VHH binders against TBC1 domain family member whacked (wkd). Designs and how they scored, part 13

Target 1, 363 residues: TBC1 domain family member whacked (wkd), of Drosophila melanogaster (Fruit fly) (q9vgl8)
Amino acid sequence: MATAPRSLDTISLCSTVSSCPDRNGFYGGFQRTDKPKEPLSKAQIIAREKKWLYMIDNWSIYMSKNYKKIRDRCRKGIPKSVRPKAWFYLSGAYLLKKKNPNVYNELLEKPGNPTTIEEIKKDKHRQFPFHEMFLDEQKVGQIELFNVLKAYSIYNPKVGFCQAQAPIAAFLLMHLPAEDAFWVFVSVCDVYLQDYFIPGLEVIQNDAGILEGLLKKTCPPVYRHLQKHKVEPLLYMTDWFLCAMTRTLPWETLLRVWDCFLAEGIRVIFKVALVIIGASLSRHKVRKTCTGLCETLAVLRSPEEHIVEEEFIINNMMRLNLRVEDFQIEHTRQKARRAKQKAQQEAESSGSGNGHRRNMPTL

## First folded at step 24 (VHH; from j1 with F105M)

Design m2
Fold by ESMFold2, fold request of step 25:
Structure m2 (fold): chain B 363 residues (1-363), chain A 121 residues (1-121)
Amino acid sequence: as target 1 above (363 residues)
Amino acid sequence: QVQLQESGGGLVQPGSSLRLSCAASGFTFSDYYMHWVRQAPGKGPEWVSSISDSGGWTNYAESVEGRFSISRDNPSKTLYLQMNSLRPEDSAVYYCAKTDYEGWMGDFDYRGQGTQVTVSS
């Protein structure tokens, strides 16, 4: 029997297509699994479902007076049967949809920017290509993905379309009807990942600096190794953050991380990143084999399977208590550093600094 | 062999203070982050606090932040937990732990018998 687990990279590089989908709808790719999930008892599942349905029926009260209970139940994992509805409420999409009747349908009637439409058409074919919903152009999932992305590009023309948004929209369509998925998508792009997708991508650069500062504080030997080998955060974290882990994690881990992400916001993505970076490089013997940029980056891009396992990720992110204030302090430090760098760049480009040639002493 | 020995627990009133100690041997203590974990009757283990190998970074569970202080003395291979303003919900067996990582992450390795802390009425 095959006891050794396969690497995520091995699955991606050597993946095959099965004639039958797995329990999550995948015919192949790294997110497919043939291994059975250890189920909770039927009584345990029903009990958790009842608690979630009660919270949803009393959502305003729980959000205003007992948010900690919502957060803690998200951290335990949302039962599969109620997860789509829970995500709809957690994101605030329920209120968005109620306040905007017919807006999604009206957006679908509009022509859209022709350049943006062509970008969407090009990119939508690459989303989850082994999943039953997205196998080819004729699948309803491909049509719905186009519609959601087009509607968003018209809804928020400041962003338009960013390629990193396509996997997020596709992921939501696997769980929700198209209009509901659209409003969750709007909330994720405009609130949770605010300004991430504005052309130029300046906000992700600031968050890369925050991640680096948090790594320096929480795991200095790993920070020093990355500095020594000039491994800049954008080299490994860009896809993790822009796509909200949808292209990075095994399916079951991804679902659990999103249960937390919709409750607690972007700091969950930071914590997951710190777990991956730390667990991949915190052992000295691993760092010793990573003698340069390429070797170090390879370890971060292809983490060992146990590191991205759902219980490892969830348990270890819970042991990293980073308060909102910690992120605000680091944000202020990064803003000051960027302002100093901008002032230096302006001085060098304008010639207001030292532009004179200096004479050397003559003999 | 890794050995951890916890001490300093007791029976105290709410609002009291206690100082726990953990004597470590069988590994290079100064290479590892150290942790306190507690287990109340009928419950699973609960992470309490972590401290970096140098002692320069500390982190606390939300439930104890502001009341507990973790520290270490690397020459004596000793970990400490100062517990102030104790509450009945702090009652548990307290364990010190390490992981196989040279960081804050990983699975806890429990080698000691723990020390009982009881905060009554």
Scores: ipSAE 0.689, ipTM 0.895, lowest interface PAE 1.3, mean pLDDT 86
Fold by ESMFold2 at other seeds, look of step 24:
Formats: C-alpha cells, structure tokens, sequence
Structure m2 (fold): chain B 363 residues (1-363), chain A 121 residues (1-121)
C-alpha cells in the first residue's frame, strides 16, 4: 500500500499515522516498519564498528592503496552507529568541508534567488512527512532542509533547485548535522549524479536508454515485454534515478543501497533498477497478467515486497557484474541515437512547414 | 524432480586448469539461466558465474573474470565451467544452480552434492 503526506480522499485512504515512531523515526508511510531487526550479535557489531573506525582513521591510505576493502565492507553493510561518519568520508565531503570552513554559513546569510526560494518552500514539507524530523514547518528538520537547499542553489547556480533534490537532502539530514549533510549533498548532486539536475534533464534521458540497453542484454524476455507494450524507461525509472532511490525503497534496503552507492557510484542505481525490473517481470506468469502498458507500469511502480527487501536487493545486485566497458558501450550507443533523433526532429520541423508561410520575428 | 550433478573437481597445483561439468535433469534446462556458486570451508556461498538460457550472455564475479569461462550445451542439458590459472583462493566445493526466475535473479536452487576443487602446492 502506497502512502501520501496528506489526503482529503474520503473514498480511499492510502496511509495512516501512529502516535509512536518506529525505530527509524517514522510515524507512518511505507518506510515505517514494526518488524524487529536484530541480525548480528553485540560482539559482531562492535567488531565491525572497530574495523570501520580504524579504516576511517587511515582513510587516505585505504582509498589510494586498498579501495577494494572499502567497497567490500560497504557491501556487507555499514554499522548504524558509524554510517553517518562513513558516508561523510565515502562521499569526499570531509575534504570539501575542510577546504571550505566558512562557506556553508556564508551561503546561509545570502538572500538567494526569490523564485528559487519560493520553489523550495513549496517542496520542503513533502519530504518524509511522517518522519519525526519533518512533521511540520517548525521542526528543525524542515528548517535545516530549507537551509541546505537554499545554500546549494546559491553554491551551484547552474542547477539552482530541482525538486528531485529535496528528498536527497532530507534523507542526508536524517543522518548528519546540517553542514556535513550539505557537503555530502554537494558531492552527490555534482559528482555522483553529475549533470542530472541541469534544466532540460538530458543526462537522465541518456541513462534511461543505457538502462534499456543493459536490460536487453541481461534479461531479453523482460525487455521484449516492455517493447511490446510500449513501456518506455522514463515512465518508471525517472524517480528512481533522480532521487537516488530515496522515495522508492524500504528504509533498511535504502540504507544498504546507499552504503554501496557512495562507494561505487551510479552503477549501483543501475544494478538495483535492473533487479527490480527483472524480478518484477521475469516470471512468465506475471507477464501473462500484464496485458498492456498500465498493468506493466503498475507492477514496476509497486513491486512485490520481497523484491525490494534488503537481502534480495543486495544479494541479487552482487550477481550482476557491470564493468565500466559495459556502460561505455551503451553510453556511446545512446549518444549516437540522441544525435540522430535531434537531426531528424530538425529536418521534420523544416519539412512539415514547407507548404505554409508565416511571418517570423525579426532579430 | 530437479537434479543437478556436478563433476570434474580434483586436487591441482596453482596455475593449473580444470573443467567442471553439471548434468541437469528434471526440468526444462533450456528455459533457465544457470549459475556456478562455490563455498569454501567456514564461509558462505559465493556467486562465481552466470549464463543465459541461450548461452548468449555470460557474467562473472570480479574475482574470476578473465580466468574462468562458463558455457552450456542445451541438447545434452550440461553446464560447464572452464577454470584457468587456478589459485589457492579458488579452493571450494563448486555447485551449479538455477532460480525460479527467467533471468539471473532469485534464490539459488542447489540440488547437487557439488564437486570439490582443491588448489594446493
């Protein structure tokens, strides 16, 4: 069952609110869980925490000489107590903050673009509305969310503000103090999701094509089903990629995916997407029930609970080794396809107008 | 009833080659992606390689890529793993597996006893 921040729909109610938060701070919504989680003993948790703290104390050496160990430990899952610090280091935000000791506070003192400020104000209350940090406009989380998004819009005016950035910033604020969250946010938006948020959204369109090409290669029956029913990738993957899964996955799965994402980059998002698409549609009996576009999209937008569970996602994404070469081949193919489409659209616009004259603006 | 029978393991020296086989029965072999999974003493299962139902797509764990080659023969219902440049770290019981999906994903279905590969000087 999907949830919404608020609903006036008396015909159907998609969400509920509890008087007590769960262990993660949620009063409601699909990311709330009442299921217990005790996967490791106290001794195992302490041992992993010690290994992580030692690795962080020697970060430059591990990054330069033993990156594989960082990656492998991220894949096992970062202990909850260490995760915020680990994310701060994995993203490179610790260096950004060190090199820019006053910049966040200076950005906060600037007024910002008035139009951008209004857009941020409209969107901030929609982020995790049933989480204790963001329940209303007076909660510290909503104030800090506004501040981080405003500061970023001034820091990178080429992007300004994109609504898909708000859930990312809110997610980081659940784990980190505001200035630390800001620098992780800068790294995610400008490095991990480079150029995703530039107006026009051209990079996500190219990545949608790459995802389709990877699906064709790795799971042809599902690819053919999507082609048959004209289910284009942007219809289901846009939110997954632009929001870095923050609005898509159950909480514990999301944390584990981000542990990997900050270590390995965007290819993790591709792998998670391929697991969701494949597992949702690779069984013949499911494809039989998906007789058209709407039925197929419904399955992809509301995948079965077991498909998005932590163990399933992590284990299955590890069985998909996507090398840099795999992405480069598809990247080149999609650039060529995009260029061909632009040339054809320009020719068709000129050709369709040849039988009709009109006055064109001067200058 | 699904049956998988692994063979071809043995004791070899580092740098050697070995070819594993898996005879499949009790299901339509050509409908499924097939996999090799290995388990070293005291460790959990480790995915090694996968091959699509037609054999047209193969995928390898980073630790074995460039050294191992997976293949299949659908008429004889047989899966293979060619292992070259073997290392002591490759020592494990090797299992072939399938899932209940028409793709690489799902929980592995282990039906065989596996075949022991030991790489020691």
Amino acid sequence: as target 1 above (363 residues)
Amino acid sequence: QVQLQESGGGLVQPGSSLRLSCAASGFTFSDYYMHWVRQAPGKGPEWVSSISDSGGWTNYAESVEGRFSISRDNPSKTLYLQMNSLRPEDSAVYYCAKTDYEGWMGDFDYRGQGTQVTVSS
Scores: ipSAE 0.664, ipTM 0.885, lowest interface PAE 1.5, mean pLDDT 87
Fold by ESMFold2 at other seeds, fold request of step 25:
Structure m2 (fold): chain B 363 residues (1-363), chain A 121 residues (1-121)
Amino acid sequence: as target 1 above (363 residues)
Amino acid sequence: QVQLQESGGGLVQPGSSLRLSCAASGFTFSDYYMHWVRQAPGKGPEWVSSISDSGGWTNYAESVEGRFSISRDNPSKTLYLQMNSLRPEDSAVYYCAKTDYEGWMGDFDYRGQGTQVTVSS
């Protein structure tokens, strides 16, 4: 991986792509930006910081009696200075850490599964390679990334290590001290993305079907185009969901999406996905140029820059009111579909026409 | 040139109903999802509801769900908003809108003069 020097020379070269990090620590890559700060005034930022700090000091009351205000403030964007602490509270990691005061350090002392350790070592070098924290093996970020992933693999041996977890852990370490990042990581992997990383990856397959059903309902012409060209959802959405968008979105958009994700759960990832799919293919002129699977998939994997910009993503996901019931209905449909598909496959593998006639369920 | 003309607003008491209309011209109305957006004095625009090009899918902001009903008549190029159980918080100028996308997403490109809805006792 290419690395850039951390230190600046005797003159400021912040406009140089590889010699000066941006305000987020990136020397290069698609997540580096030279764009200016947010449009809010210093006074507006300070006012929002004050509101967030007060809300954090009264967290249990807000969570129990005024959760809508927490959600609405997340949707407005969490000020950079308070975002790490807000994420720690939103995820419930502060309670996990309180209940388990020595567990992270105890896990670090354990040897871990040798095969899993080698997988982690191989993969940690690929995480945010242009970011100052992860430039090389001697950086604290790569050391802490290894520690968090190893500790998790011991903490939840049912999962162990899934390669998609590495960018999530690295992303959290860019914001939080290692032990705090570990507990946010546990919450994200075990609650927000529950069962996503269990070997076999059955849950992501079901969620791919849910996404498809929601697309059929909300944007039928795009759904029909994808069906026509046999573009199955797993071909484009797998990385989006398993990595919680950490490898997909421009940095400022990613931060805003995570502000919402930690408050509202995985339905935010679904909404962001629907915006990307819809905006990429909802214009007939674009569909006309997408004459097959490869052309259509290329558009989804490399969406136009304006589609993934902060304002576009946030504004459009806010105009998609999907209730928990909407997801539960699709979840039930996908479970039933998968059960029927499995029964049909088993009947076909048996080679008997009799199994075909007996395996179809009734209402 | 895209033109949208809102009508049907008025001054009403809490609990009343109103029906807003939007006459559209200058674009192929039946190709676009349509939206209602409202703006209260001193506040930014607030999305209210959306309807698909065929009318088969509707979506509402939480604040109006169950009280408002969006509909359209593609032959007459007209969008409607039935507003029931009106509250003082619903007081705003109501605009109909479209985007340059043939789906529910995009930035609103054009708003008419709007129609004033005032709910007070």
Scores: ipSAE 0.663, ipTM 0.884, lowest interface PAE 1.4, mean pLDDT 86

Design m2
Fold by ESMFold2, fold request of step 25:
Structure m2 (fold): chain B 363 residues (1-363), chain A 121 residues (1-121)
Amino acid sequence: as target 1 above (363 residues)
Amino acid sequence: QVQLQESGGGLVQPGSSLRLSCAASGFTFSDYYMHWVRQAPGKGPEWVSSISDSGGWTNYAESVEGRFSISRDNPSKTLYLQMNSLRPEDSAVYYCAKTDYEGWMGDFDYRGQGTQVTVSS
């Protein structure tokens, strides 16, 4: 009947934890920060808040006639006070919720697939374990996380539950009431990351190839280093893409990246990935010390702090003007490559194709 | 001892063209991606364009794409920006820059005084 913090044994094993949360609700872990943040002036914050509230009040007009304004304001960063509502609108979740009254509650009343339910129960407690919302298995945050994931598994049984979805759902619950978080989660999983979570994970394999092609074009020395040491992109990018960076980035960077991601789609995840890969390995002295697969992969999985800082990530991803056409070109190249591989496999034996092509997100 | 010296700016009418140059010294020019960045009065720096060390990859800000063309001549250690169909919003001080990375990313290091471009009738 009582709500209590998580076991001290779990907290003690993970890392040094504080008795009080940081400004974002973290008691410990890599996303906790005690560093002060240099804020915009009070006048600037109020001005941005007013602009955002006006856009939200006129959302359909802005989306149809002035999307560039929405995008540019997302790139500047959404004020903390408005961000949850802005994400709700950017994702299209406000329309999904309006068109589906009572559907979330109805899904919660259904029993669900017992195997899927058990998988959710095993995985939910691992999401943001140092964050105040998720410390205790009896806390409302853990209950709501289970509910959102269960409801989704029933809503889209083709996917059911993929454990990479749990950090996304948990992240959204930190910002939004449960039903609103559910509809943003549906949009992210079914539109932004379309078909990523279908068993077999064929779509992420195609996007790994696209990332590699973009790297070859934009930063050839880094591409050649990865090829030399057989560092295949799925070894480092899978978690980045499937979890939409929620397990990868420091908190403030993650919030800014999501401001852009919900406006511009998966192109943002590609751009962030290219910044991390490029900045981590673009210096010859770093590549010189990365004499094999393990050393190279370690650099990519634990990038230097300055590379993942808010200003560095945002400013450098803006220097990559990658249009929808650039992704269509790479998609076509990957389609041709897979068709050639399929033809070769069929000529020799078996010849199964594992890849799946999908449309790039458009916003 | 990195040195970058911009030239080629001026006062021109809308629709005109200008070609900016940047003379580089004090580093191995052919090892670095090079960039043009501009700063209009009352605004922060705005990235304009980047070119790879070999010149094989170029990238442009959306605002100048299709109108500007970046190029380089590695033997003469010179970076260029061909600016066509100039508009009043292109008015700014233009700087060339490099970073401490062997790629398109990093913090820009502005060593020159820049060259003023003013587009008005």
Scores: ipSAE 0.688, ipTM 0.893, lowest interface PAE 1.4, mean pLDDT 86
Fold by ESMFold2 at other seeds, last read:
Structure m2 (fold): chain B 363 residues (1-363), chain A 121 residues (1-121)
Amino acid sequence: as target 1 above (363 residues)
Amino acid sequence: QVQLQESGGGLVQPGSSLRLSCAASGFTFSDYYMHWVRQAPGKGPEWVSSISDSGGWTNYAESVEGRFSISRDNPSKTLYLQMNSLRPEDSAVYYCAKTDYEGWMGDFDYRGQGTQVTVSS
C-alpha cells in the first residue's frame, strides 16, 4: 500500500486500512462502511426471501405474465441471501448457461490473444484493491477475474477487452461463482451495455448527448450552468456509464442500483446520473460557488455523501418517471447531430467540396 | 416562513373527481418545483406528482398517471391537483409540498396540514 503511485506525503498521511473487513469484505477505501444497516425484523427478511424464491421457481411465468411484480420487488431491494440468484435470473444468464453447458471451461483452455492477455494482467490488480477477494495476485479473486476476462475476450473477439469491463467482472465475482459470474458478465456487456466497449466509444458519446438532453428537460437551471461553463458530459459521466457505477457509488447504494439496473436496463444508469447531477448543482447557492469549469467538475466528481446515499438515490430516481419515448426523442436528436458533425468534418478535411448540387426543375 | 394550505378534499364514490388547491406564501413560489404527496393511515408518505417552476414539465407516480393532472398559477401562488376516476386506493391525506432544490429531487420538508380525500362505496 505504501508503494502506491501517490505522493509520499499523501501516502504517509493515509491510515486507510482496517484490521478487519466490513460486512461487505472491505478493509478500506470509500466503499468500506462502519454504519449500521437499518434493521428489518427476522420475520420480514424471511418473508421477502420466500417471495423471491417462489418467484425464481416460477421465473418464466413471472417474466411473461407479471413482469411488473419482478420490477417492483427489485425496486424494493433484493434480500442479500437471494440477490446472487436473483441477478443470475434477471440478467438471463441462467438461459445462457443452460444453453452453453461446457463453453466457459472450453474458453478457459484456449490461449487467447497475447496482447489482450497482457492488458488484462495489467488491469486485474487494480480492481477493488481493499476488498478481501482482491488484496493481491495470490488471492483467488484475482485469478478468477483473469479467467472471466480472458474467457470473455475469446467469446466476443469484436470487443476483446476494455479496461472498463474489469470492475464489472470483479463486482460480479464478489456475488457469484466464476462460471455464473461469466454469464451475467456476458449479458451485461453484450445486452445491457451493448456496443459500449467497441473502440472509438461512439455509443457512449451518443448516450452523453442523450443525458444532456434529458438534463435540459428535467432540470434547466443545472443544464444552463453546465453550458455556461463548457462542462461537457463526457468529462464527468464516462466512468459512471462504462463501469455501470461500480466505481462511483457507496456499496449499499450500488447494490440497490444494480437490483434495478438488471430489471430495467440502461435507463436506470441515466436516472441515477440525473439525480447526481441535479442534486449536486440544483441549489443556486452551490452554483454561485462554481464560477468555472474546474469548480463545477469538482462538485460532480465528489458529490456530497447524502446525495449518493441509498435512500436518496433510490427515492429520487423513482420520482423521475422517464418513459421510453423520452429516450427515443433524444436518441433521434443526437443521431441527427452526429450525422451533421460527420458531414461537416468530412467537408473540412477534404477541402475540395466534392459534393454534387442537385437542380430542381420548375413545376 | 414557508406556508402551504391545502383545500378541496372530501368524501366521494369510486369513479368521482375532485380538484385540490394549495395556497402558498412566504417564498418566491415561481422559483420552485411543487409537489403533491399523500399519506394513508398507517403508511409512510407517497409521492404523487411534481410540476416544474414554470409549469412546463410535469411528472406522476405510475399509480395515478393518466388520471391525475397537476397545474399551477404563479401569479396567484396556487398549486392544483385534478383527480379523476378516483379509486378506494387513492384515499389519503393529500399534502402540497416543496423541497429546497430547484428540481424534482429532495426531501418534502415543507408541507401544509393536508386535505382529506376519502373514496368509498
Scores: ipSAE 0.363, ipTM 0.760, lowest interface PAE 3.2, mean pLDDT 86
Fold by ESMFold2, last read:
Structure m2 (fold): chain B 363 residues (1-363), chain A 121 residues (1-121)
Amino acid sequence: as target 1 above (363 residues)
Amino acid sequence: QVQLQESGGGLVQPGSSLRLSCAASGFTFSDYYMHWVRQAPGKGPEWVSSISDSGGWTNYAESVEGRFSISRDNPSKTLYLQMNSLRPEDSAVYYCAKTDYEGWMGDFDYRGQGTQVTVSS
């Protein structure tokens, strides 16, 4: 995948390294912050923690009879002290672990596919290279990352290992013990991002079309600009979706987005994407300076800092009410468009005996 | 200078209807998405509804969807909110807003005094 700037390669090359970690464990990189966090009142923090602990103690009731309350509290932000446990429950991983008490350890004892093991070893070193948990090969974080990725590759051999999964697994290990992180990882890869990582990447290509259709509906001037300059969605959204924003957002924004993502699913990733695309290009003065593909793509890949800040992303997501039905309508429209395109392409191919066939890369 | 002036609020019974309006001046109204935002006492602002520059796309907060209808008249530079089946929890000061963006996103900029809607048994 071509993802610059803000790719792992770019982060490694350009980042300033500090002698001590920030409050989130980062020694450098774009996710490190030296800004103080605006404090919530102690009473507000305690009240939110109490509400969350009560919901977790009564989880089955809230899931079955009052899921709107869980969702609304996720949108407000999960207190840091409760967040790992909340994510474990939101994802359904607590049920997966309960039903499969020995499976993770059994998977760890299996050797795995040798080719897949080598790909995992290559990619695990690239994950969060300035975070204290992943700084070197001998740290427990690197060992746990390898174990989670290997166990998954055996657990779901249809996928095996996709390089985009490594940042997700690493991100979860920053919050959860290894087995808990594994089951959240299984849920994210197999339910939230269902079929995203199957070779060929067909599902992300379909979702790119849905994103484009939603952009056309919600912000036509930005859509027209992208069309004018031939900026196809896969050029900017692939890393956002496959990695669930883990390599895209500042840390505090990423945590808040994941609070919503685990409650509401892939719709959250679509909403965040629409906010970034819209805010980056909805101002005419910005579009005026984006005279071609490269300039436009650069703006989308390196959005202004205020656009990706916690309050901006969360507040603007809340102004975009996208229901499951809205996605189904766009899916149907995109399916019809692709069927029409395929039929036309087949007619042109059979009518052109002299044309050279072109290979299309998957990414 | 951007100016927005809200009107049409009042004291009504639950289940009633109200129509709010917002007179806009000082900017090219037809170039901007417009929004309704409400604020109850002691609470932060709550987004209610948005409408695109042409009026072709509308979007509603879950709490009001199916009951409220946003519309605009670009020649008269006026934004409207039709509120049906009003509930006590709809009680708030209602503001119309725009952002410094030419889309649905951005930080709301409030220029009017708002219009009070009170729904009481």
Scores: ipSAE 0.646, ipTM 0.880, lowest interface PAE 1.5, mean pLDDT 87

